# VH-VL binders against NAD kinase (nadK), part 77

Target 1, 268 residues: NAD kinase (nadK), of Syntrophomonas wolfei subsp. wolfei (q0aze0)
Amino acid sequence: MKIILVNNRFKENTEKKAQEIAGQLSALNVEVIIDNGLDEPYAGTVDFIMVLGGDGTMLRAARRYGQRAIPVLGVNMGTVGFLSNIEINELAEYLPLILREEYSLEARMMLEVAVFQQQSLLTRVFCLNELLLRSNSPRMLSFALEISGQKLEPYRGDGLIVSTTTGSTAYSLSAGGPIADPQLDAFIVTPVASHIINKRPLVVSPEREISLHLLEEREAIIGIDGQIKMDFGAENRVLIKRAPHPLLMVNLKAKPFFTSIDRSLQRQ

## First folded at step 7 (VH-VL)

Design E49 (from t18 with heavy chain S105P; framework fv_ixekizumab)
Fold by ESMFold2-Fast, scan of step 7:
Structure E49 (fold): chain C 268 residues (1-268), chain A 122 residues (1-122), chain B 112 residues (1-112)
Amino acid sequence: as target 1 above (268 residues)
Amino acid sequence: QVQLVQSGAEVKKPGSSVKVSCKASGGTFSSYAIHWVRQAPGQGLEWMGVIIPILGTADYNQRFKGRVTITADESTSTAYMELSSLRSEDTAVYYCARGHTYKTPSGYFDYWGQGTLVTVSS
Amino acid sequence: DIVMTQTPLSLSVTPGQPASISCRSSQSLLHSSGFNYLHWYLQKPGQSPQLLIYLGSNRASGVPDRFSGSGSGTDFTLKISRVEAEDVGVYYCMQALQTPLTFGQGTKLEIK
C-alpha cells in the first residue's frame, strides 16, 4: 500500500507530525510519500491520500490529486474545518480501518477551469471550492456571463464567484450565496458587490458550461480556491465546467454536514 | 431519510432476462456500495453481488457469475441488476441494499429497497 | 464460502419473556481491525429486512435497547430481553468478512 501524506510546509508542527506518521506507516510496510507543497505533485500511482491540516491543505490536495480517483482523508490538526473527517489524536484508532480499506467514500464535485488568451489555452486547473473573478483595483468591473451559450445581461460590480456545492460555505457564503448540500452537484454563481439590484445568486445544473470575459479593460484577477491568483484582462476568457472526476473523500466517522455548518456559523 | 425505491413486479418466460432497478434518494448514492439480495418464496436470503458506483467496480456470487450483471447510473442515482437465462428457480423477491463500507471485507446493510417480485413461468 | 448456522430455526415466546438466537460461523469473523463482521437483520411479515445489530454488538439507529448482540469469532448471540408483539418475524445473521456474503438460514419468532 502506498500513501501520500499532504501537509503544510509553513506549519512546523505539521511537518514534524507528518514525519512521525510516515515512520509509523513504514513500520507497517506502507510506502509513504510526503507532499509538503514545495514540489510538483507525485506522479506515481498511490492507494490513499492523507491530508494533515485544515481545509486549506485539503483544497491543495484536491487540486493536485482530486482527478485521480484516489481516496482522500482529511485529518484535522486543531483548526475548525468542513473537509476533515477525523482528529489527529484519533488517527491511531482509525489507522487499521484505513489500511484494510474499511471506510465509506463521499464524492464531491470539482470545477475544471480553463483560461484563454484570445483563442489560445493558457492554463487548465481543477478546484474543489470556487473560481473568483474580482477587481484588483477600486474600480468596479463590467463583464459578460454566458451559461451554456445563453448570454446574460452584463454584470457590473466587484466580481463574480462560480462555486461547487462544497464551496457554498466558503467565499460564496461571504458574498451572500446559499448554503448547498455538498451531496448535490450544482454550480452556484454568486455576484460580488453587484451594482445591479436584481443580480441574485444562481444555482445551475453541473452540466452547464459557464464563461466569463471583461467588457472593458480593467485590472482584474482570477482566484482559485483562494490559493492561486492570475491576472485577467479583456483579452482573456475563462471557461468553467464540471471536472471529469469528483474528489473521493473518506468517511471513517459520521460528520453530518448540516450540524457542522450550523456550529461553524455560530462560532464565527 | 435515505430511501431505496425499486421497480415493479415482473413476470418472465424461462430463458429471458430481467432488469430490476433501485433508485436511491435522500442520501449519498455514489459514496456507498449497492448490494443485491434475493429471497425465493418461503426461503432465506441469498447474496447476489455488489456494485461500488464511485469506483465502477462490481463483484458477484459465483453461483450467478455469467448470468448476473450489476450496473449503476450515477446521473439518475440508480443501480440495476440484470439476470439472464432465467429459470423457474429464479422466482424470488429481489432486494437492493446499501452497504456501509466501501470495499470488501464489507459492512452492514443499513437501508433496503422494498423488493421486486420476479416470477419466472411458462 | 463461510457457512452460517442459526439455532433454533423457530421459537414461540410469550409476550414479555426473553428470547435468544444463536449464530455460528464455519470460520472466525474477527478481522484484524478488531471488529466481528457479523450483523443481525429482522424481516417482519411482508416487509424488507431491516438492520438490528451490526459488527457483533452495535444497535442500529432506531432499534430498541431490549435487543442486544454478543459474541466473537465463531459464536454469536442475539438476545431480546422482553419480547413484544412487534418483534414477530424472521431473524437472520449475516457474515460480511468475505465474499460471497452469506446468511444464516433464519429463525422464525412467533408469539404464543
Scores: ipSAE 0.000, ipTM 0.435, lowest interface PAE 14.0, mean pLDDT 85

Design E5 (from t18 with heavy chain S106F; framework fv_ixekizumab)
Fold by ESMFold2-Fast, scan of step 7:
Structure E5 (fold): chain C 268 residues (1-268), chain A 122 residues (1-122), chain B 112 residues (1-112)
Amino acid sequence: as target 1 above (268 residues)
Amino acid sequence: QVQLVQSGAEVKKPGSSVKVSCKASGGTFSSYAIHWVRQAPGQGLEWMGVIIPILGTADYNQRFKGRVTITADESTSTAYMELSSLRSEDTAVYYCARGHTYKTSFGYFDYWGQGTLVTVSS
Amino acid sequence: DIVMTQTPLSLSVTPGQPASISCRSSQSLLHSSGFNYLHWYLQKPGQSPQLLIYLGSNRASGVPDRFSGSGSGTDFTLKISRVEAEDVGVYYCMQALQTPLTFGQGTKLEIK
């Protein structure tokens, strides 16, 4: 059995814990690859991915490995988050189940984001939460949204979020989007500070393609899962579709989504 | 509680096909593998194949020579096993069973359907 | 295909007495993880099979402690410390190390 341990090297305690766990797994004849974010993703085949950290570390793991159909377990290191399944102090209890592959999986849809400059593909990126188009200056954007060939009336405002259902509780929530059951596959399209009357969030089939481009030259950025930023100008276009494979998240213990978010929303 | 409820008994002619359903209630349908196992009258258990709904992939026992197809419908939490080119030897009780893991080679069957009797007679 | 062989094919036990059933595989079921991918099921008359023991020795939820599994590699044993009337049925071992998943031929347990 070969396992990737994904951790955040900028947190000293997390790096030390990753090395400790790697030693324990190696003693059990498990091959371990440590991914601390500095190197390119491991290119070889692996059986399991263990993410040691908060939601940010999970988002990085999903971007790097989510399309490989490998089980990914989030292990919380003391930070508050929604993407971890167990706490670090529970790992010893659950490790036998992990090694026996005795767990259920939750499929979480991902976005495929293709960025073009004129007619040339610049990059293709996957993400678990969302793409954010936002102004990079105090000036509002004017931009076009097209859904599967249907051209909507122009948007004017600070930006737009195209989110997965997993991302419904991230940036989309802050912008007024709905809370979605992560078991559903859908795009959630949420305007950011729209100045046009009655621009509402949209819930759209995951089979559709979403296209965005600027109607006026402005300083804009597209952001991916809050971690990748790219300049976006009037000569750019972004195409968003459902990624070919979902992220396979490991479920070792029940995590009640609706009661968890309800409690989170009641806290200030 | 997790339950697997199968469709009712069927009588089929040789050369026809049969499609047996298995509806899961309770638990997360897409998170588990659904296996199909048959038992001819007075005989032992024979594994037919599995569907992993989360991946949309299926794996089969080669003994059925491309006659078996296992599918799943997430919207109704239902797995299906279709067996074509039926022969009298296919007369059996067909069971669906939930695999505890997503991989077929490591799974054990923690919940079983009630079984569906398929009779193939001329 | 991995061949699973059970012995005996049938046994009769006086209530309260112990019973044991053996299962042998044509190749080792011990995985590199240290676990044996062998499981035991009971099929009571007219009912679906039910899980008794998984991964060689772990008792399934709701299964009485009088049932136990042991063994490693190619030789496995299911033991019932004190047989009760409700234990009547056919016992099957199954390997889940590789596809196709294969069952033993079954052991019928009867009460004397």
Scores: ipSAE 0.000, ipTM 0.426, lowest interface PAE 14.0, mean pLDDT 85

Design E50 (from t18 with heavy chain D59N; framework fv_ixekizumab)
Fold by ESMFold2-Fast, scan of step 7:
Structure E50 (fold): chain C 268 residues (1-268), chain A 122 residues (1-122), chain B 112 residues (1-112)
Amino acid sequence: as target 1 above (268 residues)
Amino acid sequence: QVQLVQSGAEVKKPGSSVKVSCKASGGTFSSYAIHWVRQAPGQGLEWMGVIIPILGTANYNQRFKGRVTITADESTSTAYMELSSLRSEDTAVYYCARGHTYKTSSGYFDYWGQGTLVTVSS
Amino acid sequence: DIVMTQTPLSLSVTPGQPASISCRSSQSLLHSSGFNYLHWYLQKPGQSPQLLIYLGSNRASGVPDRFSGSGSGTDFTLKISRVEAEDVGVYYCMQALQTPLTFGQGTKLEIK
């Protein structure tokens, strides 16, 4: 068996813990590849991905490996989050189940984001939470939203979020979007500080294509999962679709989504 | 508490098709592969194919030369096996079985349906 | 296709005596994970097959400890230490290393 260990190289003790776990797995005849973000994603055949860290590390792992249909387990390293399933001190207990493939899987939709300049594809990225279009200056944006060829009335405001259901509790929530069951596949389209009083969040079929472009020259950016930033101008267009493959998340321990998010929201 | 319940016995004419259902209860349907295995009277077990609901993909034993189609409906937790261009030698008990893993291979079949007898005769 | 060969094809056992069934594969079933993708099933008369042993040597839930599996690579054995009347049926090995998944011919166990 071959396992990728994804860790955050900037967190204290994470690199050392990854090495310790790699040694334990190697003793069980498991081949281990460590991904600390410095190199290109491992391109070979892999049986399992173990993410050591918080939600941010899981988002990076999903971007790098989410399209390969490989089981991904989030292992919490002490920071509260929604994408981890077990705690690091529980790993030894669950390791035999991992090796025997005795766990359940949950499919989480991902976004495919394609950015164009004129007719030319500039970049294509995948993400688990959301794409954010926002102004990069005090001036509000004027932009067009098209859903499967249907052109909506122009938007005016600070931006727009196109989110997965997994991302419903991330940036979309902060901007006034609904909380969605992550078992559902849907796009959630949430305006950011719209000047048009009747612009509401939309819940849209994941089979649709969403297109965005600026109607006026402005300083804007596109953000992906809060980790990637790209300049976005009037010459650019972005196309958002459901990614070809979902992220396959490993469940070794029941994590009740609704009670967890309810408790989290009561603290806010 | 996991149970696979199959549709009832059928009698079909040569050249027709048959569609057998397998409804899963208990556990998460999409986390597992659903395999189809048949057994002709007095004969051994023959693997026909598998559906992997979480990936929306199916794989088949090429012995059936494109006659078999396996599908799944996650909303009803039901898998289907359709066999077309029926011949008398297709008379068999057809079983669905759950693989412990979502993969096409590696999995052991931890739960089996009760079987569906399909008789092909004129 | 991987060919699975069982021996014997039938055996008759006096109650309380041991029984042994062999299964041979045409190529190694040892995966890079360290597991042998070889599983054993029992089909009692008039019933669906049921899992006995998985990954070469692990007893399935509810299976009595008189059943054991051993072997690696191409040679596997299912042993019953003390046969009981309820053990009557046909035993099958199955490889799950690659598609198509294939079964042995089956071994019929009868009581004398």
Scores: ipSAE 0.220, ipTM 0.703, lowest interface PAE 5.3, mean pLDDT 89

Design E51 (from t18 with heavy chain V50R; framework fv_ixekizumab)
Fold by ESMFold2-Fast, scan of step 7:
Structure E51 (fold): chain C 268 residues (1-268), chain A 122 residues (1-122), chain B 112 residues (1-112)
Amino acid sequence: as target 1 above (268 residues)
Amino acid sequence: QVQLVQSGAEVKKPGSSVKVSCKASGGTFSSYAIHWVRQAPGQGLEWMGRIIPILGTADYNQRFKGRVTITADESTSTAYMELSSLRSEDTAVYYCARGHTYKTSSGYFDYWGQGTLVTVSS
Amino acid sequence: DIVMTQTPLSLSVTPGQPASISCRSSQSLLHSSGFNYLHWYLQKPGQSPQLLIYLGSNRASGVPDRFSGSGSGTDFTLKISRVEAEDVGVYYCMQALQTPLTFGQGTKLEIK
């Protein structure tokens, strides 16, 4: 069995803990590849991905490996989050189940984001939470939104979020989007500070294709999961679709989504 | 908690096809593998194939690949096994079984259906 | 395909006495994880098979301590320390290391 151990490079003592866990796994004849985010993703075949950290580390793991149909387990290192399943102090208890492959999997849809210049594909990236289009200056954006070829009236404001249901509790929530059951498959389209009073969040089929482009030359960016930033100009177009494969999240213990979000909103 | 309930016994003519269902209740259907295993009268167990509903992928024993099709309907938590071009030697009890893991090369069957007798005779 | 061979094919045991069943694989079932992907099932008369032992030596939930599995690589053994009437049936080993998954031919356990 080969496991990628994804380390949270921004948290203290995580390197020592990752090495400790790698040593425990190696003693059980498990080959361990450590991914701290600095190098290219591991290109070889692997059986399991263990993510040590909070939601941010899980989002990185999902972008790097989510399309490979490999089970991914979130192990919380003490931060509050929605994407981890067990705590680090529970790992020893659950390790035998992991090695025996005694767990269930939750499929979480992902976005495929393709950025074009004219008809040339510039880049293709995947994400678990959302794509954010936003102004990179004090000026509001004027942009066109098309849903499966249907052209909506122009948007004017600070931007737009296209989110998965998993991402409904991330930036989409902050911009006024609904909280969605992550077991549902849907795109949530949430305007960011629209100056048009009747622009509402939309919930649309995940089989739809969403297209965005600027109607005026502005300084704008595309943000992916709050971690990747790309310049976006009037010569660019972005196409958003359901990714070919969902992220396969490991479930070792029940995590009640609704009570978790309720607690999180009250803590703030 | 988990229960696999199969469709009832079938009597089929040679050359016809049969489709057996396996409805899962309790627990998660989509994230587990559903395997099909048959047992001819007085003989041992033979693996036919599996499906992983969450991935939409099926894998077959090459002995049956041209004749067997395994599908799943996640909305009804039901897996199906269809065997075509039936011969008398296909007379057997057909079982569905749940695999703990999504991998075909590992895992064991923790829950089994009650079995469906398929009799092929003229 | 990996071939699984069980011995004996049949045995008769007086209640309270031990029983031992062997399973041999044509290739090693030891995975890089350190586990042997070898599982044991019991099929009681008129019933579906049920899991007894998984990954070589682990007892399934609800399986009495009198059942134990041992072995590694190509040679595996299922032992019953004290046979009871409810243990009657056919025992099968199965490899899950590679497709197609394959079973031994079965060992029928009878009471004298």
Scores: ipSAE 0.006, ipTM 0.460, lowest interface PAE 12.8, mean pLDDT 85

Design E52 (from t18 with heavy chain V50G D59N; framework fv_ixekizumab)
Fold by ESMFold2-Fast, scan of step 7:
Structure E52 (fold): chain C 268 residues (1-268), chain A 122 residues (1-122), chain B 112 residues (1-112)
Amino acid sequence: as target 1 above (268 residues)
Amino acid sequence: QVQLVQSGAEVKKPGSSVKVSCKASGGTFSSYAIHWVRQAPGQGLEWMGGIIPILGTANYNQRFKGRVTITADESTSTAYMELSSLRSEDTAVYYCARGHTYKTSSGYFDYWGQGTLVTVSS
Amino acid sequence: DIVMTQTPLSLSVTPGQPASISCRSSQSLLHSSGFNYLHWYLQKPGQSPQLLIYLGSNRASGVPDRFSGSGSGTDFTLKISRVEAEDVGVYYCMQALQTPLTFGQGTKLEIK
């Protein structure tokens, strides 16, 4: 069995913990690849991915490996989050189940984001939470939103978020979007600080194709999962659609989504 | 507790097709592979193929490839096995079984359906 | 294809006596993970097969401790320490190292 351990090198004890876990797995005849984010993603075949850290580390793992249809387990290292299934102090208990492949999987849809300059593809990325289009200046954006060939009235405001249901508790929530059941597949389209009253979030079929472009030259940015940032101008267009494969998340124990989000909201 | 419930017995003519269903309950249908195994009267077990519902992909025993099609409907938690160009030697009890993993390999079958007798006769 | 060979094909055992069934594979079933992808099933008369032993030596839930599995690579053994009337049926080994998944030809256990 070959396992990728994904960790965050910038957290104080995660590198040491990753090495410790790699040693334990190697003693059990498991081949381990450590991915701390510095190099290109591992290109070989892999049986399992273990993410050591919080939601941010899981988002990076999803972008790097989520389209390969490999089981991904989130192991919490002490940070609060929604994408981990077990705590690090529980790993020893669950390791035999992992090695025997005795776990269930939950599919989480991902976005495929393609950014164009004129007719030329600049980049294609996948993400688990959301794409954010936002102004990078005090000036309001004027932009066009098209959903499956239907052109909506122009948007005026600070930006827009196109989110998965997994992303409903991330940036979309902060911008006033709904909390979505992660068992649903849908795009959530949430306006960011619109200066026009009555711009509402939309919940649309994940089979829809969404496109965005600026109607006038402004300083704007495209953000992916809060981790990738790209300049976006009037010459650019972005296309968003359902990614070919969902992220396959490992369930070793039940984690109650609704009580977890309710508790999180009460702490604000 | 997981249960697999199969459709009832069928009597078919040579050259026809049969489609057997397997409805799963008591677990996450998409999380596990569903396999089909047949047993001719008085004989042993033969693996026909399996499907990974979460990916929508099926793998077949090459002895049956071209005649067997395995599908899954996640909305009804039901897997199907269709066998075409039936011959008298296809008379058998057909079982569905759940693999303990999502893969169509490596898995052991922790739950089995009750079996469906398919008789092919003129 | 991996060929699975069981011996004996049938055995008759007096209640309370031990029974042993062998399973040989044409290729090693030891995976790089350290597990043998060899599983044992019991089919009682008129019933669906049921899981007894998985990954060579692990007893399935609800299976009495009189059943045990051993072996590695190409040679595997299923042992029943003291046979009871309810153990009557056909025992099958199965390899799951690669597709197509293949079964042994079966061993029929009867009570004398």
Scores: ipSAE 0.209, ipTM 0.678, lowest interface PAE 5.2, mean pLDDT 88

